# Ledger of designs, part 8: VHH binders against LysM domain-containing GPI-anchored protein 3 (LYM3)

Target 1, 370 residues: LysM domain-containing GPI-anchored protein 3 (LYM3), of Arabidopsis thaliana (Mouse-ear cress) (q6npn4)
Amino acid sequence: KSTIEPCSSKDTCNSLLGYTLYTDLKVTEVASLFQVDPVSMLLSNSIDISYPDVENHVLPAKLFLKIPITCSCVDGIRKSLSTHYKTRTSDTLGSIADSVYGGLVSPEQIQVANSETDLSVLDVGTKLVIPLPCACFNGTDESLPALYLSYVVRGIDTMAGIAKRFSTSVTDLTNVNAMGAPDINPGDILAVPLLACSSNFPKYATDYGLIIPNGSYALTAGHCVQCSCVLGSRSMYCEPASISVSCSSMRCRNSNFMLGNITSQQSSSGCKLTTCSYNGFASGTILTTLSMSLQPRCPGPQQLAPLIAPPDNVPKELMYLPSPSPSPSPEFDDIAGGGSSIAAVPAASPGGATVSSSNSIPGNPANGPG

## First folded at step 23 (VHH)

Design y3 (from x1 with A33N)
Fold by ESMFold2, fold request of step 24:
Structure y3 (fold): chain B 370 residues (1-370), chain A 121 residues (1-121)
Amino acid sequence: as target 1 above (370 residues)
Amino acid sequence: QVQLQESGGGLVQPGGSLRLSCAASGFTFSSYNMYWVRQAPEKGLEWVSTISWSGGDTYYDDSVKGRFTVSRDNAKNTLYLQMNSLKPEDAAQYYCAKPRVYWNPDWLDVRGQGTQVTVSS
């Protein structure tokens, strides 16, 4: 389903934050900013975790990461209140919002979420709740699964460029965000529907509602199970995680098959395919399902989403594009006379930074305290 | 870039009427749902009403329903709030807002200085 609906229950869902690093940070430091599992964060970005000491790898400034979070319902509004930040020397609410959290939150939202604390003078070591925007997919059995990314619009972005980058359409973006036209403004936040693999776990599973964007991975069942979502798939493939330790049995009941095993037997009547699939995690137990099917020809080996090495540099494809004026048009449709109102570098801000010296320009806001 | 300028506030007796205006520039006004919010002294922002980008759907807080009417003129890039049967509880600084988190009204752009509505005996 292409629309985001208001929430009315205590149910949670998986969601993603689009985060751009304001400075070089270790994997563990980025994960700490959001209180997320560093290995799960890497896998959400298709980063190969088999490298030695990967959690201490230094990620470069301006790298874009998808941060997996749990999205709650608070007074009928989807948002996350699970993120906490301990202030450092020279922090301001402006630098925390615009630099440390990449514009995913505003200084005003931090003030509102921390109303019991006097924030007019920000002492070092103050613990702040950081409210973060998120959305939940609300689909049917036959709908294509989608996972929502909370995306901070950059000065170089167009709606067409965002649609191309995330393999969606301008129409889907405008509809999901309840917009009349595909016009976006830097610093605003879009919901971006990502193609995804969904699960069909029972409601009592602790990972009920697990959903994985195409081309990426998720870690579940206490780091025991790793699931992947290949491009174009609706169904995830799950196997024992390479880092698993101290896990319950992953054998499908009444069989010799282990989780992730797919075997085939070609015969005159077709291919008999036997699969041991993941069915969720409940009460410390990894649930499995053994199934058998018959199809005309045996499939090739199970495909997995490609992994990339931990990045040392920002990919050139994420580099600067000219931004249209304050009322942007899709890059695809309007190239005549373009660039008149567009900053060549997104860091140049028409109308300047806020009067409190805060700056919500995406990219290189490295002046905030680290 | 985004500019919102509120006007039309003033002093009114209980039961009186005011019409607020919000002039918008620096963005494609007709693309966005628009919001009225208000703030009484030393209080947080309260949502008052919403109008869809086309003007086809309107929504109101229960405290103002039946008394306030939101409208928009997309040709003039202007948002309006007709306030009838004003009560002392309605006294506040009124702001129009554009969504910053496009699907989530909790994160609104309050960019203007607002316009003061005062209701006195």
Scores: ipSAE 0.570, ipTM 0.820, lowest interface PAE 1.1, mean pLDDT 80
Fold by OpenDDE, fold request of step 24:
Structure y3 (fold): chain B 370 residues (1-370), chain A 121 residues (1-121)
Amino acid sequence: as target 1 above (370 residues)
Amino acid sequence: QVQLQESGGGLVQPGGSLRLSCAASGFTFSSYNMYWVRQAPEKGLEWVSTISWSGGDTYYDDSVKGRFTVSRDNAKNTLYLQMNSLKPEDAAQYYCAKPRVYWNPDWLDVRGQGTQVTVSS
């Protein structure tokens, strides 16, 4: 079976689902639908996890979330089969597909994934495998670190609007999805590349290869360390997580610096920068590295994406991607082009030049022998 | 609205030939890879062939390789499947499909009503 993203069965990656809530749901309920960590889900959306009882916060209907998932390879095709749904009263395959999972899956896909079960009658409490779309593309977009979001196209969506929303281009979207033109239809699922920062952790670290999309946060080291991308850079910054309880030491060895601490001292010779950085998690231990650098000028404070309060409502502005205001059709002012009578300048009869020339170049004789 | 309409099916003897057509409307046909799938009685949906949006690349299931040829006319918004050397095992309802997931050929639920191919002596 042909795919634009061939894969092997052992190859997994981090991916994202674009999910719109069909009803008001608790954070834990949403997370349960996808079998993901609630805290990780919130951080993927830059939601502040320091809020008390945040896991029980009710997220409003129509809220769009980025759901972090693991993408697998099944029969040479990228997809996720790790999600299970327990059926409820009045559920149909259609309602599960279109409402509960927001069009990320079709009724037919659910049926295929559960072919061993008679789904002609959907009993309450039936556990269904829910296949979900995902893409990896080797964790890169145009040779830069990227995670891919599976986005369900809405009736109001345009390629330009989606590109703008996710800080990419129409060209990139078209190419990534192997389309001949930037045309989309409601109900289609588009792979959207999200630019990301990648870790430089050692290979022996359990969180080797950590990748975080711009504007998102991730937890590592058993929820002890929180990481994000520095704004305007491809660098990853990590600090102690706000929810950290029982964690290994986060101090840089032989120093008083804690993980995430940065000091800068400007002098006539330059700016001395000292940083205690996260270097991965191995054998139950948080690894830290103290670095010192001399720069011409002290950098400003590292800017991270702002954490937002758990939302109670969907901002109207986020619902309505401004329909591009119909650019006023340029009133083609019928400039009544005055028929200036361009006088028919007479077609001069260019003359028949005869040129003759002769030249003779000679027959050289080359030789003989053996 | 996306519409696909398959035609060209019928009854043929083993070793015979058929040409299926699929008329597409309601979307930019030339922008999408297109698929042929089939469903035999009491069997699941089976992938038959894929053609790229440009028509430059074609793929076939091993069971039909060398016998079937997929093609497209983007100017006419039409997909074709030339089926030669038909076997009884080829008997099925044939569908043309537009991908729902652009990178994943498993999401082929956007199809027409199909056209029946019967192979019988």
Scores: ipSAE 0.885, ipTM 0.957, lowest interface PAE 0.5, mean pLDDT 89
Fold by OpenDDE, last read:
Structure y3 (fold): chain B 370 residues (1-370), chain A 121 residues (1-121)
Amino acid sequence: as target 1 above (370 residues)
Amino acid sequence: QVQLQESGGGLVQPGGSLRLSCAASGFTFSSYNMYWVRQAPEKGLEWVSTISWSGGDTYYDDSVKGRFTVSRDNAKNTLYLQMNSLKPEDAAQYYCAKPRVYWNPDWLDVRGQGTQVTVSS
């Protein structure tokens, strides 16, 4: 089978699923559907994990979430096979595919993934492998760090709307998905590139290759460090996690700076910036780096995406991406502009002086034989 | 609504030829890579061929390579599969498929009703 995203069996990447809740579900229930860390799921959506009992918070139906998953390579094709679903009363392959997993998978794909099991009779409690779509594209879009969201197209969606929603372009969407034209149908699944921050951690770090979508958060170092991709930038900022319990030292060596501390001093000579930054996690130790720089001007505050409270309701703005109201065709008010007969003053025939520029074609000097 | 309608199947002798057609409607046909898949009795769905949206690239399963030719007419919204040198093993229900996942050919659940190909002496 040919794919636009060839892969090798050893290669994995971080990817995202666009998931819309089919019913009210606890955070842990949603996470369980995809076998992901509930805290990681929340942070991927910039939901504040400092809320008490946040894992038991009920998320409303129709809420859209970005679910962080690991994308694998199976027989040269990118997909996730790590998700399992335990069947419930009245489940059908159709209901599981269309409702529970929001169209990310088809009944047939579930059947194929579970070919060893007779699914003609779906017994309660049957454990099913749920194949899920994912894309990596080498973690880049147009040579810049990117994570890819697998997005199920809805009936109200347009390519322009999707592009706007996820801060990309129709052209980019079309190209990434190797489409001949920007036409989509409900039920289709698009790979949506999300701008991301890529870490520069050393290769020996266990969190080497950490990548965070712009405006999102991630936990690393055993939930001791929270990293963010700064809005509108490709800069990663890391700080101690709010839920940290037992963590290694987060102090920058030979300094009083803690991870995430930034000081700036403006002077006539420039801005002295001192930063204690995260440099990965290795052998149970949080690595930090103290950096000092002189800049012409002190940077403004970092614009981190605001952490939002766990939602109880679906924000109205997210439900109805108004179809761009057809911009009212400018009623060309036919201003019947009264044809004032401006009298054509007879423009005088200026005498075109025929300057006979005698282009003397200089003679091509003879190639002497010597 | 996306519609795919396969035709051209039938009974042929071994070594015979068939040309399958797939009429597409309800979507911009020229925007999508298209697929042929087949399902033999008591077997799973098998990939047969892929053609790019432009028709510039074609891919075949090894079992049909050199015998089958996929083509498309975007102006007519029609996909074709020329099948030559048919073998008994080629007997199956043939489907044209639109990809649901644009980058992953495993998501080929958008298909027509199919057309039956029987190869018998």
Scores: ipSAE 0.880, ipTM 0.955, lowest interface PAE 0.5, mean pLDDT 89

Design y3 (from x1 with A33N)
Fold by ESMFold2, look of step 23:
Structure y3 (fold): chain B 370 residues (1-370), chain A 121 residues (1-121)
Amino acid sequence: as target 1 above (370 residues)
Amino acid sequence: QVQLQESGGGLVQPGGSLRLSCAASGFTFSSYNMYWVRQAPEKGLEWVSTISWSGGDTYYDDSVKGRFTVSRDNAKNTLYLQMNSLKPEDAAQYYCAKPRVYWNPDWLDVRGQGTQVTVSS
C-alpha cells in the first residue's frame, strides 16, 4: 500500500512542508525561511491574497502553514536543498533546527549539509543550507494522485487525530510510513498523503506537472493564473489571479470568454454548457481551451474552498503539554482543514509492502566527509 | 523519551566475531524498522543494516553482506548485530537508530553513545 519509493537521480515533484511558526512573522519572513513565493504560500493555505499589502501581514506564532516546495532527488535521497538560512544573533544549530524550522530538520542534518563550513563558531550572517525531508507520490496507473505533506508530530498528537485532520486514514498513514503500528513519537516526521488534482498540460508547458491538494489553490503562469482543486472531485478550476497585471491574453480564442468563465442555458433539450479552461503556460502564452457540451441539468457553482482572511490569531484547542526538545510547538487544526472539507482516503498501491521493502540500499550513501 | 543504548563492542582479531546489542525504550519498538550505522574516524555515518519492524526483512550494505546478521527480539525491545569474519575496515563506532523521518531512513535518530569495534592488525 505504500506509494513512496526510493528515488532516482533527476525527478522532482511538488510537495508540502508542515510548518508551525515559532514566533510572530510577516508573510515575507516565513516565505524567506523557505525561499518560496509569498503569495503562492498564502494560496496553498487558502488565504485570500487580494488584501492590501498582504505580504507584510504579520502571521501569529503557532500558526500551522503548508509550505509548497520542490522535492528533489539528491544522491538518491529525497530532500529539498533549496532552503537557505542566514544566521542571526544567538542562533545555534539546535535553535535553528528545533525553533526556526519547527523541527523539520535536525542539527546533525544541517551539519552534514554544510560540512565545508566551520560550524563550531556560528558568526552572525553565516549562510547555511537547510535540508528538508520530502516525498513524491509514486502511485500506480490505478491510484489517485496525492501530494505529500511532511508533518512534525506534536506531543498532543495521535495517529487517529492526524488522520482526521488531513482527511486520511490510520491505515494509509501507517502504510505510507512503513510502520507496524500507529504509534508515533513527538518530534518525528510523518508523510501525510493529501488527495490532489493533477494537470494534463503538455510537457512543453513551464507548469507541466502542476498538482494541487484538494481544497487548495496554486498560482501559475507567473502571477497570472490561479488554480484550485475543486472540493469533492479531481477537477482543477483555473481563473485569472486577483493580482494579475501585464499578463498575456486569458481569453479563449475566437470568443468573448475569459479563462474560468462558465455559462449555462437551460432548454427542453438539457443544459448547454460553455467553458473556458486553462491548459498550461508556454513561451509566454497562457493556453486556453473553449468547450461546449450538453448536459441533462445545469450544474451549480463550482465548490471551491473558501478563501479566508489572513490570520491574526490561533485559538488553542487543547491544554498545551510542554515537551523537551526536540518537540515542536503545538499546532492549530482549523487553518489546515478549513480549505479541504472533503474527506477522502488517497488510493495506495494495490496490496503493496512498506517503503523499507525495496531492493535499493536504504541507508546513507555518503562516504566522504568534509 | 526515546532511549537507545548500544553495547557489545570491543577488540577482536581479524576473522573474529562480535555481537552487538541495542536496548530500546521510550517508544513502541515493535512498530519501527531499525537500523545499524557506523562511523569510522574522519568519516561520516555509514549505513550497515536494516531490519523491518516484524523482523521479516533484512538488508545489508554490500561490504558486510554474508558476514553480518541483524536480528531483533520485540519481546525484549532489543536489536542485535552478529558480526562474523571481522576485517580491519569494519573498525568503527557502531550505533543503532530509530527512524525519525518515518518513510526515509536517511533521516535517522542516532541517540546512543554507540559502541566501539576495534579490529587488530
Scores: ipSAE 0.478, ipTM 0.779, lowest interface PAE 1.5, mean pLDDT 79
Fold by OpenDDE, look of step 23:
Structure y3 (fold): chain B 370 residues (1-370), chain A 121 residues (1-121)
Amino acid sequence: as target 1 above (370 residues)
Amino acid sequence: QVQLQESGGGLVQPGGSLRLSCAASGFTFSSYNMYWVRQAPEKGLEWVSTISWSGGDTYYDDSVKGRFTVSRDNAKNTLYLQMNSLKPEDAAQYYCAKPRVYWNPDWLDVRGQGTQVTVSS
């Protein structure tokens, strides 16, 4: 079969699903629909996991979530087959596809994935395989780290609106999806590239290949370390997780610095920066690296995406609007200091001399032999 | 509303030829890669061919390669499948399909009613 993204059966990647809740659901119920870790799901959406009993929080209908999934390769095509759904009273293949999974799958695809089961009568408690769309594209977009979100197009959506919502371009969306024009229809599923931070952890680390979308968070090292992709940057920042109880040492060797600690000292020669950074998880041990650098100026505070409280309602404005891009930091109005128009004295046009030199050199005919 | 209408099917002898057509409406035809799929009795849906939105790239299942040719006329919103050297195993209901998932050919649930191709001596 022809696909934009051919794959090998052994190749997996991280991917995201765009999902809109069809009803009020607990965090754990939503996570169960996709068989994902509820904490990971919350962090993918920058929701604060330190809230008491956050896993039992009821998320409102029509809320849009990014669901982190593992994308697989089946018969040379990217898709996920790891999700199972247990049927409920009054379920139909149509209601499961269109409502429960928000159009990410069709009734026909469910039938095909469950061809060994007679689905003519859908009994309560039947376990169904739910095929889900996903894309990897080698974890890159235009040679930069990226995760791909599978997005179901709504009737109110435009390519420009989607591009704005996810901080990409119409051109990029069109190209990634191999479209001839930026025209979309309701029910289509788009691959949306999200800028991301890629880890540089060693290959022997269990969290090798960690990738985090810009403005999102992830837990690693057995929930001991929380990492963030800094807003507007490709830099990953990691610190001790707030929920961690029993973790290996997070101190940088031969120092008093702890993981995530950054100190800066401005001097006449520049800014001395010392950082204790996360370097992966291996053999039950948190790896740390102490780095020192001299920069011309001390950096400002790291702009991490704010963690939000679990939502109780969907603001009417967000039902139609792309998730607020982090408001651009107030452009410091550069007080245009009235730079005095120092009259640039017209630099005299030095008369470029014509030097003519002729030289003729003739050289020689050489003969070489038989 | 998206509409696809297949035509051109019929009864042919082994070694014969048919040309299928698919009329598209309700979407920007020239923006989408298009697909041909077929379903034989008691068999699942099978991919036959893909053509890019521009018509510049074409792909075929190995079973039909060298015998079938996909083409399109974007000005007429029409997809074609020229089938030559037909075999009994080519007998099926043929559908043109618009993709829902642009990168995954398994999401081809947007189809017409199909056209029947029968190959018999």
Scores: ipSAE 0.857, ipTM 0.944, lowest interface PAE 0.6, mean pLDDT 88
Fold by ESMFold2, fold request of step 24:
Structure y3 (fold): chain B 370 residues (1-370), chain A 121 residues (1-121)
Amino acid sequence: as target 1 above (370 residues)
Amino acid sequence: QVQLQESGGGLVQPGGSLRLSCAASGFTFSSYNMYWVRQAPEKGLEWVSTISWSGGDTYYDDSVKGRFTVSRDNAKNTLYLQMNSLKPEDAAQYYCAKPRVYWNPDWLDVRGQGTQVTVSS
């Protein structure tokens, strides 16, 4: 029973935006569009940051990236207002909304967020607030997904296809988005629940609430600590990052164990396991916890999420189906010789839902009830 | 192509009634929560009412509670707003809206062309 609750102005969370590049952009340029850390953005997408000068790498148009943002509450509505854009030559509110920000915002939303500025004439160099949609996981019931992706629906998308792509279900997508049926429209924005590793840091930690999508990484503690989330895991594994800055001690107190180290020793009594784990970052200090346990058998080597080289191009789709039809029509005159096959049948749609009306999320226009 | 067409506005005296309609096409109307918003001259858009996709839940801005009733007919793809006991402050261009951000709609979602409600004297 996954739901998205109304919010208060003091509550924030981690969230993701699904962004499709409108043109070739450097890593730093994409990060600047959203005021996010460039290397954290790369790691959220499992992109290997060990390449030289990776922040100046040119990412290709149409690449899809997950952009890590902080999701705040504005008048009972979850959205981000920390994104700013300085207008450039030939910009219009339409091009900024539909191209630069990939349809994550509408021109009307930009106008309203900037109502104190006369935007009827859009001067170059004007600084605009860009309101971006996001969601926080409530977790008031037994909810597994802990991180929401704001996804702009493409013309070729189906709910089943999106569910498969992001390892979720049509039922979860429908319920989270307060919909009566899985009918989506291109250009609309869908909340997609992602499997993630969560932290249990103390509330006073600067990185309290750190959450990492399965198959990806995060940097924290001033770039001193790198955490990973292996597919299927609910807990993150953290170790010292490659550093160019001064870091506080990463040694577990009263031991010679460094953060990320585990020691296992098999005996007739089982496996003695000692670990030095990351417990958050507070007041310039990297917090650690030393744990000792006895398990029946020693675990294998620590697995890490695989990394991908910085992309130079967008992979061409492997499946091409000119007509997803069980029987081609004679009116299919634009394909000489016209044999088609269906490469995939979408995963079975649920056979009808008696959707609970209590899962709907009412709208919150300016000063709405929330 | 998503289309929303409002109708039923007009001139009424204070205390009068109007019934607004919104004809929807180009999407599966019964899948979506629907919204009424309004805009007075030189003011921003203001949320008025929400109705769930099934019609089972309704919500209203405090300024219209007890006077306005939102309803829908999913067989006719039509949204309604019954407006009773109209006040001068209710005068505005009224719009119906479909959510673009499905889980947390903003009053800047997809909306129709609007219908004018005028309350005079």
Scores: ipSAE 0.605, ipTM 0.815, lowest interface PAE 0.8, mean pLDDT 80

